# Designs tried in a protein design chat: VHH binders against q9y6x5. Part 350

Target 1, 379 residues: q9y6x5
Amino acid sequence: LPPKLLLVSFDGFRADYLKNYEFPHLQNFIKEGVLVEHVKNVFITKTFPNHYSIVTGLYEESHGIVANSMYDAVTKKHFSDSNDKDPFWWNEAVPIWVTNQLQENRSSAAAMWPGTDVPIHDTISSYFMNYNSSVSFEERLNNITMWLNNSNPPVTFATLYWEEPDASGHKYGPEDKENMSRVLKKIDDLIGDLVQRLKMLGLWENLNVIITSDHGMTQCSQDRLINLDSCIDHSYYTLIDLSPVAAILPKINRTEVYNKLKNCSPHMNVYLKEDIPNRFYYQHNDRIQPIILVADEGWTIVLNESSQKLGDHGYDNSLPSMHPFLAAHGPAFHKGYKHSTINIVDIYPMMCHILGLKPHPNNGTFGHTKCLLVDQWCI
Key: E = the ipSAE of ESMFold2; O = the ipSAE of OpenDDE; V2 = 0.75 times the mean of E and O plus 0.25 times the DockQ between their complexes.

## First folded at step 15 (VHH)

Design yh6 (framework vhh_8dlx_2; at its last look DockQ between E and O 0.86; V2 from the best seeds 0.00; counts 0 for: pae E 3.6 > 2)
Fold by ESMFold2, look of step 15:
Structure yh6 (fold): chain B 379 residues (1-379), chain A 119 residues (1-119)
Amino acid sequence: as target 1 above (379 residues)
Amino acid sequence: EVQLVESGGGVVQPGRSLRLSCAASGFTVSSNWMSWVRQAPGKGLEWIGDIYRGGSRFYNPSLKSLVTISRDDSTNTLYLQMNSLRAEDTAIYYCAKGKDYYSIAFDIWGKGTLVTVSS
């Protein structure tokens, strides 16, 4: 009887929301399981890269999903939110659902986790939903629980993705207590429904459940704009990604483009690729452009126009505002244990351990998560 | 005084639609998970579907395309919309309150409302 795992992400769930808002259902989940208060995610702190890091245990430079918008100079291919299905982009790593379903008597299921509707290494999740943001949490949960309960070979690894509180965080900003309280209360209610459904189906006692997120959210303002057009003409570069980490492909001499940008704003760091700080682990992939611009927290890079964002993410991964949390419950996990921090890449080897899978080479450290697990010694 | 009162039953022709209501008193429907169940003449109880506290809904697979559960927090009322009614949908329809969040048991039942699907 192999162990089963459900991995759930609520996009853009900043770790300190747990302290600043009420979550009766999530707090009950935590009380009977484990909490990691801060998860240090990977740079850049964007959705596609961090979701792939969770399921591969790799830094972005290693798994190849280096941003939500990418360009490959050799193939001339573009990747975007609306053009993300080409396996070319995803094939630099093997996500856990592929490894899982290639084992005897195992399958995988997915409700919209990034990449699960793509045939990665010619393998797509055994059961999956094509991405569509209009599909309710109720329908995603119904499909996942039906597959967990009724599949042959059995589903042993399942994923569930939800767009909130990220969508509302962008719209209102994380400092809008009134709107964010309503949004976060709804998310807590959905967590309650998830737990109730698992109990009603008899899955709760023997299913391991991880509830986590990919990144946080910081407050933006019209008073904190970096106007790129004021510093450099559009004709000198191709813009691959804009804010808060701009990816710049020079059309003219790279040093000239760098020099026009380096003093553009005191609220932006400009890096030649070879000068990107080593702590970002964000250099060694051809999809990382020759120049990147990294805005300070809360600053927005724009092209001579206003921004409608009130909240954003993608900033330096050392910023607490960019960090999500992790909570988990199930037979593999202790009850009532709280842990201060792990790295987001540590989640993958922990999941492989729980499922009895041999992890692919990765950047995670199993030792960082040992204290969460009942079968590991923790003093 | 904790009470559930179903209404909206009656005689209806095959192929028509009907909406049943379940008015709650003594507790808040949105603070509980709620269910619809029916009993056809001479048959046992048949689960129709649930609505959870967070609003998620789950249905008997054999009925899922024919029914919709909803609630209105401002009137403290649970609804069952039934479409394309068939003679086999003739039954007493009950609403019920779940006992607690982590249990499949019910602690409060309504008296039921009769729906007869007949020419």
Scores: ipSAE 0.376, ipTM 0.777, lowest interface PAE 3.6, mean pLDDT 93
Fold by OpenDDE, look of step 15:
Structure yh6 (fold): chain B 379 residues (1-379), chain A 119 residues (1-119)
Amino acid sequence: as target 1 above (379 residues)
Amino acid sequence: EVQLVESGGGVVQPGRSLRLSCAASGFTVSSNWMSWVRQAPGKGLEWIGDIYRGGSRFYNPSLKSLVTISRDDSTNTLYLQMNSLRAEDTAIYYCAKGKDYYSIAFDIWGKGTLVTVSS
């Protein structure tokens, strides 16, 4: 039988949650599989970009999803979470479910993973759910497991997405132990339900399962605000994205806009597009605006009418608070093995290997995940 | 004593609704995988639905639109709501408890409650 892989994402699951809270089901999952304690995600550390990096192995500048909110100056198109269905935004890369589905006797399934309800390179997942945050986890789980079990051609790659603990992290802040404990317990319970369902259907022993996340969460405060209106008039620029990385489209001379912003706050770095640090791999795309503002960890960029969150993400991808984890179980993986760190783009070549797919050119390093796999040499 | 006791069965007319109860003793319903199954006269056991520890519910596709499983933690009781009952729904209805966290086997069964749907 062809290998099967289920990729699960719990949005905004910060890596150190595993150290600070109890996860009996997840720990059992890890005990019988592998754990990567920290995954270095891509800059910016936002939902759409990082989820697409997981399934393409590419930096944001390469796959073209450079933020949750984007603007293309040539076509004058906008991208947002409420406007993400245009293949224009996704076609700069080939996600793994497309690659998989184009193989003989294989199909792909998806439960609300970003980009899966869009035809990319004229290919859409054979099975998918349109994104709807109101749909329960159990319904998503039911559909995914049904497709994995009963489809012809067989589903060999599936994705499952869930919005927690990200939503709660934004609402309560990651340091609210009382509320986050409740939220994280629910997540662990859902993991238990996932495992139970797979066992019930006889899928558990033969299915490779990856549980991961796109980013972490940092604590924000009303005492750590950067008000752009104090530095520059609204008439001088268009705001494409706000916090914690603001994308600025100047309406006047770029240099003038830059000069007004460069000293706006000691807790914010201002970059011309050509001066964005190389380590971010966030420069070589037309969808990146001429000026970006990067707030320090825990600082929020605001306008006079902006709402505040108690937690946020999108910051420097070197910050531990932005890092998720990766756990995996199945015939492809060792049992009881823990690894310190990988890059989020490393997941793609690993998944391709597991599925026997030829990877598209990517930024991942297969060597970083070899120790997780039973068929590979580990030094 | 560890046991399950079903109740709420009886004779009902077609099109009516019925709620069955399963009272648990000696263990916590919310901490276990629980299931409803039924056996019609002369037929084998038929799976109705499950409620997992995390609260996720799954149903037999043939019955999904007609049944709802729930639980009450305060009373340690499992429920089966059935709507639009038909003659073919006549059966003994059982509740069962999963053996382990991720078990595919049951370790405790109720004695069952008879539901008869007739005009």
Scores: ipSAE 0.841, ipTM 0.935, lowest interface PAE 0.5, mean pLDDT 96
ESMFold2 (binder alone), look of step 15: mean pLDDT 84; pTM 0.844

Design yh7 (framework vhh_8dlx_2; at its last look DockQ between E and O 0.93; V2 from the best seeds 0.00; counts 0 for: pae E 2.6 > 2)
Fold by ESMFold2, look of step 15:
Structure yh7 (fold): chain B 379 residues (1-379), chain A 119 residues (1-119)
Amino acid sequence: as target 1 above (379 residues)
Amino acid sequence: EVQLVESGGGVVQPGRSLRLSCAASGFTVSSAWMSWVRQAPGKGLEWIGDIYSGGSRFYNPSLKSLVTISRDDSTNTLYLQMNSLRAEDTAIYYCAKGKDYYSIAFDIWGKGTLVTVSS
């Protein structure tokens, strides 16, 4: 009976969707397991950074995936959603699937979690799918459960990633009750299918399952645009990332670029790198650009006067709208326990504990998750 | 009363396609997980595939490229699409209902529909 863990992410699942929409299958999962109502994620509240924080226990400045779009001035390398496979970007940390599969009689499996199709420290997940958003949830689930049930050495750590409700949250906005209700009902149906499949394969009783997300979603509007071109000419800087946290590489004197931007909008904070608030833990990495612009919640930084988004994320990680949830079920977890909040970096040391792995140095605190676990004293 | 009634069987030429129906009554077909199973002459039951309440489908690996399970909630009907039929696909085809949503046991079976693949 080696300890096994399946880590599932439904991208962009805002914590308060649980209160505002019906989830019969997820609520049954929670009732027979544990819930953390709010997970405080890391700044910036974007997909690649937060998924890597979950599996490394590190702030973005420490694991090096500091945004969905990055530039390294020394090597002149670029990172984007179409250029994410260079191990250079990922090698500043060791994700849990690497540590796991280096143990005797263990392997790891991945269905599209960010980074799992990259050889990090020359090590790629033992079983994995190359990222392809057109692959259905059922195919991802079929592969992951096949690997969990039929592999030698056995798969003891597995991940499964799904793009919703993030994609629909961007398209409709979180306040569109009719469309989001349809989207979230489909998500709940998929959770039901996941549980049914695990039962059918005899995995349910002995597999630990975490269902979580990387961030939430806030409502955007065409009335809440910050037009960067109205404040500064493009020739003065290189734009590395745009919204809601813009990453600015000056082409002229940095102080001059800062001064052109600082009064551009009352709905945007402009930071020199050394002045980024300490609470963001977003300063000590060369991939963080000399100037960042942080839009207020619901505001969009644009180069022109339009935006397609009705919802977005990436904002200040103190905002409740940016927070996901965490639910878990399995032999390691209590039944019917609810916990108010943890930090997203706390998930990593908890997972290491469940799997019997020695965690690498990280920013998480195991004590924050003790009350979720049956083998721990909760004070 | 919970009932399942298969239809659409018959004699079909090799290489052709056939769609079987399973009409459900006494429950909503999407409220349970559903299965197709077949039995060839002189052989045991062979699992074809399942469709779960959420619509996820899982198939016998040897049949995966040949069959598709679907569901029409408005007519409360389960379907089995079979393509490129061969003589070895001759069988009685059954649909079955899971006992409840999270159980692995079947509680209701149809009486089956015969498919004969011959020239």
Scores: ipSAE 0.464, ipTM 0.811, lowest interface PAE 2.6, mean pLDDT 93
Fold by OpenDDE, look of step 15:
Structure yh7 (fold): chain B 379 residues (1-379), chain A 119 residues (1-119)
Amino acid sequence: as target 1 above (379 residues)
Amino acid sequence: EVQLVESGGGVVQPGRSLRLSCAASGFTVSSAWMSWVRQAPGKGLEWIGDIYSGGSRFYNPSLKSLVTISRDDSTNTLYLQMNSLRAEDTAIYYCAKGKDYYSIAFDIWGKGTLVTVSS
């Protein structure tokens, strides 16, 4: 049978949740497969950018989804979670589902993975659900498994997205043991349901399944706020993105705006675009604004408006609190193997290998995942 | 020790609704894969739907619009709500428990409850 791959994302699943909470279903999944304990995601550590990095193998500066909120000065277009359907934003890269679908006798399916309901390079997934947060996991799972099982040409690559534990992490904060325990229990139950459904349909033995996430979550507090209005008048700039990485478009001289912000808080780094640290790979794109502000871990950038989030993400991608995990099971993967770390961009070349696809140029390193795969030599 | 007991069957007119119950003993319904199946006279077993421990439900596409599976944890009972019943829905209805959560086999069956749809 041709290789098949299901990529599942639980948004905002911080890696150390696996150590601090019980996941009987996920642990069983891991026991029969592989685990990468920490995945270093891309900067900024937000949902749209990192999900697109997973499926393109590219840093944000290269695939062009540089934030959940973006502005293009040339076209004067805006991007947001409520305005993400314009192919203009996605066409700077080719995601794996497009590559897969353009192959002979293959099709792709998607349940609400970012970008999958948009025609990219004039290609949209053969099967997809429009994003709707009100749609249950059950319905998403039902559609994905139906497509994997009954489609012609066969679905060989599928994606499944779920909004938890991110939403709850924002609401309760990751350190709320009582509430997060409840939330994470539900997630583990859904993983159990996923596995059970695949077994019931006879897909489990031949399907490669990756369970991962885009980012973690850090604890925030009303006591850790950075108020920009205390440093600069709002009339001097346009805010493109706010926290914890603010994107600033100056309305006056850039240097003057920078000088007003550079000492705004000891818990915030201010960068001119050309001075953004190289390790972020967050410089070479016109969609990155002239000035970015990066709050320290757990600090929130605000205007005169109050923030109600007790958890957030988007911080420095070297912070462990921002790191998700990766687990996988299937014919392509070893059983009972644990790996310490990979980069999130490494997932793409691995998936391409599993599916027998020629990867587009990417920033991933296939060598980082060789030890996970049964057909590779682990050195 | 472990037992399933269906109830709620009987004679009902076409177009009516009926709710069947499956009372479980010796195990927790919410921790199991549970299923409803039926057998019409002279026919084989027909799958109606499932509910997994995580709460996800799956239905026979031919029956999806007419049935709903639910459970009550406090009473450890599985339910099958049927709407707009037809003569062809006449059958013995069974509830069953999966052997384990990852099994595709059942280990416990109820004795069934007869539903007769007639004018």
Scores: ipSAE 0.852, ipTM 0.938, lowest interface PAE 0.5, mean pLDDT 96
ESMFold2 (binder alone), look of step 15: mean pLDDT 83; pTM 0.833

Design yh8 (framework vhh_8dlx_2; at its last look DockQ between E and O 0.73; V2 from the best seeds 0.00; counts 0 for: pae E 3.9 > 2)
Fold by OpenDDE, look of step 15:
Structure yh8 (fold): chain B 379 residues (1-379), chain A 119 residues (1-119)
Amino acid sequence: as target 1 above (379 residues)
Amino acid sequence: EVQLVESGGGVVQPGRSLRLSCAASGFTVSSNWMSWVRQAPGKGLEWIGDIYSGGSRFYNPSLKSLVTISRDDSTNTLYLQMNSLRAEDTAIYYCAKGKDYDSIAFDIWGKGTLVTVSS
């Protein structure tokens, strides 16, 4: 049988949740498969950029989804979660579902993974759901499993996306043990349902399944705010993205804007585009604005309006609070193996290997995942 | 001690709705895979739908628009809501508790409740 792969994302599942909460279903999944305890995601640590990095193996500067909110100065186009359907934003890379679908006798399916409801390089997933947060996990699971089981040509790659525990993390903060325990219990239950459904359909033994996330979550507070209005007048710049990484488009001299912001807060780093640290791989794209502000962990950049979020993400990708995990099960993976860390871009070449696809040029390192795979030597 | 008891069956006219109940004893419905199946006269067992422990529900595609499975944790009861009933829906309806995912086996069955749809 041709190899099949299901990629599942639970948005905002911080890696250390596995240590601090109980996940009987997920632990069973891990026990019969593999675990990567920490995945270093890409900067900025936001939803759209990191999900696209998973499926392209590219840093944000390379695949072109550099934030959840973007602006292109040449075309004067805007990107946001409510305006993400223009292929212009996605065409700087080729995601794995497109590569897969262009192969003979293969098709791809998607349940609300970012970018899957957009024709990229004139190719859209053979099966997909338009994004709708009101659609239940059940319905998404039903469609994905139906497509995996009954499609012709066969679905060999599928994606499944779920918005929790991210939404709840924002609402309650990751340190709210009572509420987050409830939320994470539900997530584990859904994982149980996923596994059960796959078993019931006879897919479990032959399907490779990856469960991962795009980013973690850090605790925020009303006591840790950075008010930009205290440092610079709104007339001097256009705000493209706000917190915790603000993208600034100056309306006056860039140097003057920079000078007004550079000492705005001891808890915020201000970078000219050319001075952005190399380790972020967040410089070589026209969609990155001339000035970026990076708040320290747990600090929120605001205007005169106050933020009500008790948790947030998007911070420095070296922070453990921003790191998700990766678990996997299936014929391609070992059983009962745990690995400490990989980079999120490493997932792409691994998936390509599993599916027998030639990867596009990417920033991942296949060697980082060899120990997870049964057909590879662990060196 | 461990049992399932269906109720709510009877004679109903076409186009009407009916809700069946399945009361469980000796185990927790919300912690298990539960299923509804039916057997029409002279026919084999037909799967209606499932509710998993996590709450996800799956239905026979041929019946999906006409049935809804639910459960009440406080009363440890499984429900089957049926709408727009037809003569072909006449059958004994069973609730069952799942045992093994790999074999698709059930370990506990109710005795069934008869539903007759007739003018």
Scores: ipSAE 0.806, ipTM 0.918, lowest interface PAE 0.6, mean pLDDT 95
Fold by ESMFold2, look of step 15:
Structure yh8 (fold): chain B 379 residues (1-379), chain A 119 residues (1-119)
Amino acid sequence: as target 1 above (379 residues)
Amino acid sequence: EVQLVESGGGVVQPGRSLRLSCAASGFTVSSNWMSWVRQAPGKGLEWIGDIYSGGSRFYNPSLKSLVTISRDDSTNTLYLQMNSLRAEDTAIYYCAKGKDYDSIAFDIWGKGTLVTVSS
C-alpha cells in the first residue's frame, strides 16, 4: 500500500511556454490535476544545481552542486557535465531516492535524472540508467514503467529526465516561434505517450506524477556580448565557468583581478564572494569561486569570440524567464486546481510528505504546497 | 468513410521477412494510438504491439526482437515489419485504432490480412 511517485523533468521548460504555445496533452494532464504556474528556482539557474535542489530541498550552497562546472581547490577536483560521477561532489546532501530506497520494502528507479547513476553515500538508485543523451524517450519510458510495474521490493519513487526543450531553446532561442512550436509540439506528444502508457499499465489512477523543469530560457543575441579578454588578460585567472555566471579563480591577488573586471561592462555585475547578494543564497560553499560575474538577462560572457547560442539560462533567479512550471496528477493531488507560485526547494518536502518520508533538514516550506494536496486543509 | 485496410499478406517460407501495411482513411494515424494484433487458427487474439500518437512503440515481449511497428504520416499508413518468420506466425494480422487517447478500447478494426508461413 505505500504511495508511489514519478518525478518527470523536461529540461529548460520556461513557464510561459504554457501560455504562448499549444499543449493539448499537457493541458489535459493539468485539467485533471494541479498546476503551479511559476516555480521560483535557485541561483544559479543551471541544470545540475536545480535538479539537485528539487530532490534535496536545499539551496546550491548547501547541497554543493553549485554549477554545471566546478572546481574544488582543496582536493584539486574538477566537475563538469561530462565528468560528474565522483560521489565527492554529491555527498554534501542526501537526495530523496536514497532516503526512499533505504526504507523497509521500498526501491527507487531512475531514467537519467542528474545524480541517479552516482553512488551517493554509497547508495545508488536501485534501478537506473547510466546517462546517455542518445537514448530515446521511448526507451527511458519503457524502462521506468517496467520498473514501476515489475520490481520487488516495489519501486515507490521513480524519476524520468528528458533534455528538451533545453537543447532546442539554446539552439533557436525561446522567441523563435516556428522552431520552438515544432519542438514543443513533440514534447507535448511525449507527455501524451507518458500518460497513455501509465493508463495502459493500470498505473494512472494510483501513481502520483509530477511534471516539472529546472529552469527557463532567455533570448540571446550577437549584439549582447561581454568580451572578457578586452578587460583582463586570461593569464591572470583560471576560468571555472563562463556564462551567464562566470566563476573566476584569480592567479594573482584577488583584489587586482576584481579591479580589472569591475568596470568591464554595465551589463555585468562583478561580485567578490563575500559581496554576493544574500537573496541568492549563494555564498557559503568552498566550490563557489572568489569572484563571480553575473550577466544581465540576454547577455553572454565570451572570450573574444562570437557565441553560437541563441538562448541561455543561468541568470538571476528573480527573472520570470528563468522560472519553470510544475504540474501534478494522482491520488495525493486535487483535480483542476491552479496555484500561482512556489519555490523549487518546496518540492522536496512535498514529495517527502506524499511518500511518507521524514525529510532531511532543508530550505523548503511544506506550507507553500499544502493547497495542492487533498489530505491538507488549504486556508 | 472511416476504415483500416491491411495488405501485404500471403504465403511465405520460414526464415523470410514480410512487411504488412495498414492504410487508414477518414482519420489521421498520427493523432491516434494504433495497434497490431494477430489471431492464429483456432487461437485467441494475440497483441503484437502499439504505436502511440507521439511515436512511442511498445511490443509484446515474446515478439519484440522479431517485429517493428512504424508509420508514414505523409501516406497515413501503419506498417508491421516481421523478420525470421516461423510456422507459428501463421495468422490473420489486424491493425486497429484506439477509440480515444484516454481509452484502452479499439473502435476501428481492419478486416485482416492472412500470413501463411509454410515450407
Scores: ipSAE 0.304, ipTM 0.730, lowest interface PAE 3.9, mean pLDDT 92
ESMFold2 (binder alone), look of step 15: mean pLDDT 84; pTM 0.838

